VHH binders against RCC1 domain-containing protein 1 (RCCD1). Designs and how they scored, part 40

Target 1, 376 residues: RCC1 domain-containing protein 1 (RCCD1), of Homo sapiens (Human) (a6ned2)
Amino acid sequence: MAEERPGAWFGFGFCGFGQELGSGRGRQVHSPSPLRAGVDICRVSASWSYTAFVTRGGRLELSGSASGAAGRCKDAWASEGLLAVLRAGPGPEALLQVWAAESALRGEPLWAQNVVPEAEGEDDPAGEAQAGRLPLLPCARAYVSPRAPFYRPLAPELRARQLELGAEHALLLDAAGQVFSWGGGRHGQLGHGTLEAELEPRLLEALQGLVMAEVAAGGWHSVCVSETGDIYIWGWNESGQLALPTRNLAEDGETVAREATELNEDGSQVKRTGGAEDGAPAPFIAVQPFPALLDLPMGSDAVKASCGSRHTAVVTRTGELYTWGWGKYGQLGHEDTTSLDRPRRVEYFVDKQLQVKAVTCGPWNTYVYAVEKGKS
Key: E = the ipSAE of ESMFold2; O = the ipSAE of OpenDDE; V2 = 0.75 times the mean of E and O plus 0.25 times the DockQ between their complexes.

## First folded at step 18 (VHH; framework vhh_7mjh_2)

Design s6 (from j3 with S107A; at its last look DockQ between E and O 0.16; V2 from the best seeds 0.00; counts 0 for: pae O 4.7 > 2, placed apart)
Fold by ESMFold2, look of step 18:
Structure s6 (fold): chain B 376 residues (1-376), chain A 124 residues (1-124)
Amino acid sequence: as target 1 above (376 residues)
Amino acid sequence: EVQLVESGGGLVQPGGSLRLSCAASGFTFSSYAMSWVRQAPGKGLEWIGRIYTSGSTSYNPSLKSLVTISRDNSKNTLYLQMNSLRAEDTATYYCARESYTDSSGYADYGMDVWGQGTTVTVSS
């Protein structure tokens, strides 16, 4: 009497350390492949060389350059050198542990602290769920850093509900839908129109008047999604991770959108090629220090985003997955190793009649949760 | 020129042991994590294990009891010790340099330099 599950996890991209990424072998998987059939996974957190899987039953398992398992796990967050684990306790408090990745879950953690969930007010009869997943703590008063000090307080007035860490920066989404950024800014990833670093959370003034619902942080780029499904993206674009024209693709004419084809008077097609045909460089954007509005093909509404080191993935309201950016290890899921500076739908899920519900990128790979089309 | 050269492969009886070496040149060996990877005939690549700059190691769980990785930074050499070899361990064995990331963060992660491989055959 095994209970049928509504969907499965899929993986693609880099798996050179043996991290579980479907049934692929070698260094990389170019097409989505199902993984861990029959296991009820509720959290995937991927670093470059290892991936942490948390089941609904509270089991944590590591795959790749780090191995090990633990129980009573509510959440986990993986970075290349450190694993953060949130353990359930008998009372309202949870135990946050930070482990060195190479000795994960064996011996003593590097650091541990009890944390409590954020209290809700009396005037909230259908109370909002607890603040988001790690690295934001359940109390919403602090987050986990991959560098000591591991516990980082947040000003209470920020009212954080989501926090994401890139390679050198942080994004915070507050309860009002405002976005703050801080950390390194040398690639424009903070979104303030400058390349200066920010030591403290700074409001993104360019997004004033908009309500954001989701944030994602990559290696050196940033994404947020508004409550109405619009995508704003900024930062480093050397690999096309912003879906803006890149220097490499623009110089080769590859950044010319397929939609740039014009129709003749008789309805036939005419192609327009990018720059370099007259000796002038084609336009490109290497760094975008202000949020830029990005339209998906067909005007689709976005609901989720995730970023790797140099790629971006977005889930639409109708369950489609779009990816773009660096693709050298197959992390875009298009059956090739081509990099893109424009959104492209991952056709595997459409071909298999699957609806994508969640995406989590590691630095060089992508994990996706999808369900069969026609389910509730 | 950055190079990795594996050696020590050959024919080994089942149940035997073998030590492979990987000579590194053209870069600061002690600044890089290193991996061993193998490819059995007709199959894809299989990661064996990693040794960090600290000397700590991580292994493919399915191979952990059979292999030991070590390094000698004074000789710029990476080693793979294999014990209790079986016919299924027949493969070409490669060493690989993992990406170097300095404090500036300019390098991406990856296995960016590979050796030519050395073949190990386990047969009676």
Scores: ipSAE 0.224, ipTM 0.628, lowest interface PAE 4.6, mean pLDDT 82
Fold by OpenDDE, look of step 18:
Structure s6 (fold): chain B 376 residues (1-376), chain A 124 residues (1-124)
Amino acid sequence: as target 1 above (376 residues)
Amino acid sequence: EVQLVESGGGLVQPGGSLRLSCAASGFTFSSYAMSWVRQAPGKGLEWIGRIYTSGSTSYNPSLKSLVTISRDNSKNTLYLQMNSLRAEDTATYYCARESYTDSSGYADYGMDVWGQGTTVTVSS
């Protein structure tokens, strides 16, 4: 078993509340910064104003608008108003607790339930039963919702492996690699080709025949990664979060380009008559209601994806991080605050000889787990 | 430079009233919703309420009876009126600008600019 080299967590983006451990209040971090929190973090879940960190030793620590700590924690899921914590019980049973985020894990939880992990049935040859991560419960028969009722049952037939929640919608990945979505659909985030809401999990027909390995849900957009490393993305593209051309960024680019053209030293307004080659202006896409295939630069395969409110992060098989979308707070990690409608590699990790292994996005920030590249 | 500056904090007796002000500069104040947030010593942030660009207000239900938020766009100033103050209301009070997130008005969060805060101490 190759001794997993100890990695470190990095954070960047909005840190106005000190939600990045050790960053202090009022800071925007425009480049990846190592978290001061011990090298033993195994789970990061970020809300807008606070972040939950779970250590391998079972310690939960909250940073930001919510402060507090708890022991015997297996997993945590942070939303702005609600913190879900999975705790180890005295026996094989786990205890799910739902806390008001503002309670800082003090007092009594809003809700608690014993969760019995389904005994690993002997016959599932696919050994790594990836224990469902919150908000999916370990039994995969329910998930935690940030809105009451907090406990949401799932049909047993769905065989959920992963569940991700956007602002108004849910994405479910089942054991067969099929993707289901439900909830609000006004932004096309459900991927069914309509803007209508779905009250119940609906299979994404557009992805039929493909096997997905991971799903990610942003504010109003959705991402899935296939087993082959292909990225499918759909929903809202107001800030370029789909890596598709957006009007908002085009206008900003023209304004910057106009300002840059005026400052020629010799006072001559070089009217760059950009020859309008008749290329039909690439259509600006505001909403993509069907999954679109997204190619990364150099044909890189994706293995992980996470979404913020309006930005997307993808980890490649080679351990590179690509980000795009809304960058106002530096959540893209490019040492600037520009928004992008194209995937851009975060050079920090490359320059530092780090291999990215995981990414998790909060609404306005990004957390990354990376390890040193082995000296071949 | 975009800036928010709170003022009006201080020592007040239980049962007293206090009006806080937040002066905005460096941006079009009238175009943004504004919020008040407080943080008691050793506690997390607590949202107090919001005032929209229309002048409509929304409050934390726990504080609704005790607080009134108003704005004067001509003065670029946000106000928080607090009445019947209790020891529990001792906190640093912050004003925050809420960023416009999308045309749908769906902003569960968006306080992108904060003041330095003003401290209110309620003590006999």
Scores: ipSAE 0.018, ipTM 0.525, lowest interface PAE 4.7, mean pLDDT 85
ESMFold2 (binder alone), look of step 18: mean pLDDT 81; pTM 0.805

## First folded at step 19 (VHH; framework vhh_7mjh_2)

Design u1 (from r6 with Y109F; at its last look DockQ between E and O 0.48; V2 from the best seeds 0.61)
Fold by OpenDDE, look of step 19:
Structure u1 (fold): chain B 376 residues (1-376), chain A 124 residues (1-124)
Amino acid sequence: as target 1 above (376 residues)
Amino acid sequence: EVQLVESGGGLVQPGGSLRLSCAASGFTFSSYAMSWVRQAPGKGLEWIGRIYTSGSTSYNPSLKSLVTISRDNSKNTLYLQMNSLRAEDTATYYCAREQYTDSSGYSDFGMDVWGQGTTVTVSS
């Protein structure tokens, strides 16, 4: 039994409401900070203003704009308005509850339903802290929606393995590694080459023949990781969240470059006539309605992905974390607030000799589970 | 330019009432959920409540009895009525626009526009 190396959760990004991102008193944390030591957290779900933590002991704790705690919790999914909690029942049945986020888990839930847990598949002994499994419910027959109706059935034929929700769309990974999407498509986040909405799960044809291992949904962008470690990304690229060139970042870079023009002492503006070689302005991509293949630096294979509102995080097979997109609140973990339109490795984990195992993004923050690298 | 401007802050005695206003400009006010947030000196942000595009409201349970949020879309104005004010309610109050509001009024992606804030001091 490979002794489960003790891991820890880290957080960085927006924490203005007292979301637990570490011991910092600031509104934001720009570098990974360890969460409270000694708490065996197995699930993290972050809304914008609060984060839900579930311990292996079944304790749910809320931190941020929402407070409260509950016992016998298996999983939780946090949104600004709603908190879904999967609780262990007195018997083999589980209880799904939907709470108002502001209720502090007091009173009565807004909605509750008994759910039959799937036979505990073999506990992947690799107790790898996984991001919450919600909104996909046990048996993959339904999912929890942040909008009424809270319980949404899924066709059994989909054989859903994973479900991720964006702002207005859903991504489903089936047992065969196929990806389906539905919902709003105005930002290309569905990946069908159109900006049209899909009311029902539609297979991503562009990914046919490929086997995906994981899906992630951000605000208006989508990511999938193949079994071979390839990253496919599509949707909205306003902030570089697709790791494609964006106009907004180019303009910000020029403004910073203009301010960094050191006034030489003699008042002569060295107009660095950067020879505008007539190179066609690198095309800015605002919307990518088809899955695009994204290469990580050094040809690294991805194994996990998570998306915030406008940023993306990927974990490599070697346990490195790459982040890109909107970084205004430090949610990229690079000790600054810069936005990036290319993958950048979060050096903190490398410097600390930590291997990243899991990542889960809130809208404006990122949580990471990491373990100490084994002394080879 | 997208802008929010809070007003109505000032000095109030304990037990007093105050109505804050937030004037919105540069965007379709009616299409966005709006929130009030406050920050007491030396403390973090505290969410007060939200009003959806539908006009429905959600409040911080700790403040629910003391505050009422309303909106006048015709005036592009958000309001915060506060009653029975206490010293602990001394703070800078901010109105904020929810970044994404769907057709149902739901927002889960944060507040992207903030006013400069208006300061409320509760003191005898």
Scores: ipSAE 0.738, ipTM 0.890, lowest interface PAE 0.7, mean pLDDT 87
Fold by ESMFold2, look of step 19:
Structure u1 (fold): chain B 376 residues (1-376), chain A 124 residues (1-124)
Amino acid sequence: as target 1 above (376 residues)
Amino acid sequence: EVQLVESGGGLVQPGGSLRLSCAASGFTFSSYAMSWVRQAPGKGLEWIGRIYTSGSTSYNPSLKSLVTISRDNSKNTLYLQMNSLRAEDTATYYCAREQYTDSSGYSDFGMDVWGQGTTVTVSS
């Protein structure tokens, strides 16, 4: 049943360094393409120039500017300069390694440390989720950073269960469904109503009283999804990655306006004219420093989110995939290079009667796991 | 429009040197980090290095001894100095724009604007 999830991975977007995204020809794949048929992949982690694939059997493979393979891998997290790998050892502890990405998995890691395999505290036999994947460590008391010191302790009272790193900031989801952020804030990506940086985890007061189930961090933007399927999004919007009106799309030019009219939603026609009816620029939002509620078309409920440098992807409860933001490498999956400031369903999966179960964005590409509709 | 134009490529003998230029226009050059990337015939892209808005640099470790990146913000120009060139350095060399993050960032944005490239051939 749930322990076996047959399906396939699909990729689209930038692949110029040889990352596997489909056929892998040229620099870009504009529509979802199946990849790694017959391989039971449980983790995809992508940086700008390479992608790490981890199988359920513990094999790690790198594709792109970095190549190589290793066994006994529990998890991996890719950044452009550094690859973090969590390996099983013969003993009870796991080994956290940090590799220079260029020479990853060959020779000696830059740094390594034994870590405890489980979070402190009592396990819940009912199957409540424990600590999330890297960069959050299995103990949930620290995370791995691509900048030394690589091991970053977290206060035990945070009770972290998920942690995501954007380009300059971090998001933490705790056991109670509260969200904390810290790091750089110059683009509103921390969600506190200011552009100030935060050195320590700071609670998002605007979300207090809500129970969040998922967080995602992009270049300079942030997303979380509530237990009831609502999307909250904040940060930088110069490319429409918040699904809020942006100047770059409304005033960018005729090509952008023409591509916008190919959207399924009404109002595409008005987008090609922009806001010049009074000679005034169309209203837009460049930065959203507080969480904004985002409605998907048709009122769909979200269950998962992932962010790239300038794009956002969301999976709905019914297995649809919506994408928006910067799309010039085809990372939105709409068979074109159009950027969008409104959510658009990726029709490939609907047309193939596939149910999307997971999404993972690299900076400029998107990886998706989907199953045949009706499969369990 | 936002534009990057590389120049300075050509034929060079092994052991020789070249200096490539990248002229930027259509954006505030001093506000962006810039990278050099190359592509050998039949191969994928290979990142060479980055120069931040501060003027500090970061290099691909395998190329660090061969290259120096600099910028002149008053001329909106990015430079790549290459020394001790080898036959395997034959490639098309691109400059690319990326969003500035300070050197303490968690992950990379990647490149959003590319030049057309300039070809360097290293042969006897």
Scores: ipSAE 0.580, ipTM 0.819, lowest interface PAE 1.6, mean pLDDT 83
ESMFold2 (binder alone), look of step 19: mean pLDDT 81; pTM 0.811

Design u2 (from r6 with A33W; at its last look DockQ between E and O 0.63; V2 from the best seeds 0.00; counts 0 for: pae O 2.03 > 2)
Fold by OpenDDE, look of step 19:
Structure u2 (fold): chain B 376 residues (1-376), chain A 124 residues (1-124)
Amino acid sequence: as target 1 above (376 residues)
Amino acid sequence: EVQLVESGGGLVQPGGSLRLSCAASGFTFSSYWMSWVRQAPGKGLEWIGRIYTSGSTSYNPSLKSLVTISRDNSKNTLYLQMNSLRAEDTATYYCAREQYTDSSGYSDYGMDVWGQGTTVTVSS
């Protein structure tokens, strides 16, 4: 049994409410910072204003705008207004509770139901993207919605393995590796080639014949990773979150390029007449309503993905982290606040000889689980 | 440049009232939801309330009786009226612009622009 090398969680991005992103006292952290040393965190779920941490010992702790702690917790899922908690019961049954985030886990839950946990698959030490993880209920027959009704049934025929919720849409991965989406579609986040809403789970036809291993849903964009390590991405690209050219970043680059007018020593403004080579302005993509194939640098295979409101994070098979999209609060982990419309490797983990195993994004922050690279 | 500037903070006696202002610039003020947030010394941020583009308001239930939020779009100004102030209301008060609302009118992704804050001290 290869001695599971102790890993650690790291955080970066927005922490204005006191969300734990490490030792930083600021409203934002621009580089990966280790979370509490010695705490064996197995699950991280982040909303905008607070983050839920579940330990292997079953302790839930909230950090940020919401405070509180609870015991006998197996899983937690954080949304801005609601916290779903899966608790161990006195028997084989688990108790699902939905709490108001501001309740500090005190009083009575807004909603509670007994659930029969399916056989615990092999615990990924990272606790990320396992079958039956919240917001998907353990029985895969329903999921928790951040909006009433909080309990939403799923057709048994879907055989849901993973469910991710965006701001207005849901992305479901079934046992066969097929992807379904439903909800709001105005930003193309459903992947059906239209901007129309879907009330019921609809199969993504564009991905037919491919086997997906993981899905991720951001604010208004979606990602899936195939078993072969290919990334498919679709939806809104306002901030480059699809790793496609975006107008907003081009304008910011021109403004920075205009300020870098090298004042020649003689005070003359070298108007670089950038010759308008007639190159058709590379088409900016605001909305991608179909899954687009995204290549990582060096042809790296993806194995994990997570999405924030307007940023995307992907873990490669080799344990590298790539991030792109909106970076205003440092949620991309590149020691700056720049937004990117291309995948960029987070060098921190490489420099520290860490292998990334999992990633989970809040709307404006990113959490990463990493282990020390084995001395070959 | 997008900017929010809070003003009106100061020393007030218990039971007193105070009106804070937030001047907005660099964006179409009328098109955004605006919120007030406060931070007491040594404590985390506390959401006070929100005003919608329609002028309707939502408040923290714990503060609803003590605060009124209003806006003047012609002046690009957000206001926070506070009454019956207590020592526990001592804090730095921030105005914030809320970005991106979903179709349901709920902002899941929070406040993207913040002012520098204005400090309110309630002391006898």
Scores: ipSAE 0.331, ipTM 0.706, lowest interface PAE 2.0, mean pLDDT 86
Fold by ESMFold2, look of step 19:
Structure u2 (fold): chain B 376 residues (1-376), chain A 124 residues (1-124)
Amino acid sequence: as target 1 above (376 residues)
Amino acid sequence: EVQLVESGGGLVQPGGSLRLSCAASGFTFSSYWMSWVRQAPGKGLEWIGRIYTSGSTSYNPSLKSLVTISRDNSKNTLYLQMNSLRAEDTATYYCAREQYTDSSGYSDYGMDVWGQGTTVTVSS
């Protein structure tokens, strides 16, 4: 029998509509803050203006621009206008519902459909992949879209294990660890080396021969993590969300070398060729249309990733959290509003002797599950 | 620098009207969707409405009859006309730039640039 460590959820970043991120006051939280004490949260799904929390007991609660609750919930997935909910049905079937977010779970859903629980109770019958969590449906034959048509079929031969939606694109991880993408590609977020859109799932050829364990989709960027802990990242980088050099952050002054004249303490002049290095000027990357390998500091191995609109979060094998990208709402968790084009460890968890186990980003905030260190 | 500056706030009697302005700079204003958002004292943000690059608008249904949003792309200015104001309309009013998402896409991701806000007080 496994030993279950006590854990808690923490939140940081944008909360201007009253989303729970600790105290729930102000527009934003810059450092991780523990969420409600004593609540056994098993799913967090955050949109721009509200967050859905599902407890292990099946309670769904909405916090922010929509405030409401419902029972008998197995899973939830939030978008700004729509909330998808998996609920226990009257019999063995589950009920998939799509709600207008503004309804706050009152009245009638916009749409509902029973889903077949054929994989219930069996981990991997006949070697087939089981459905992941929303937006992927339990049957793995369809997914929920936040825009009509809400039911979007998937070819059964894909054997989907995980599906993540960005603002304009989708990432699918299959049972063999292959990655497919489709949708809008105008920022290189599909990873095929072009900016062309794809109407149907297309295999990422650049990752062939590698086995991926996780995918994450941001606003206009994409991440996957291999079984060996390597990070591959691609798409839009105007905010440093790929951890690749970006001119926007360099133009904020810290990494751009300049020609400068400086004075010694005795008043003598020192001329420094601050714009020149023993090589080319620092390159800037606005769009990365192919997967790029990303190394974390200290060579740490990644196990989980999540993306917001313009930021990225990664959990390491040893329970550290790294964040990078746009940070103006404090969603990087560094006690400031600084944006970064390189990974930085969130020191709060280290200082509190906590191991990070999961991360879920909303568009402009970050939710983290962590357990006490040393109780393994 | 990218900047939004609201103006036109102040004290108004119940039943009165106000027109708020938002001056935009540092970006191609005509290429972005723009929104108005307000925050009453002690409450969270409340979305008022959006104006698209086409000039079409979309409004919070609870406020639709009270507000009109317009833009003047030649002046890089967004406007909010408010009529029949009530005490409950007392708030700080913000303009915000939205992140563009194709209508065929999967999600709206909110706003990335805000003004400092202008305060409207409705009282007798």
Scores: ipSAE 0.544, ipTM 0.816, lowest interface PAE 2.0, mean pLDDT 83
ESMFold2 (binder alone), look of step 19: mean pLDDT 82; pTM 0.811

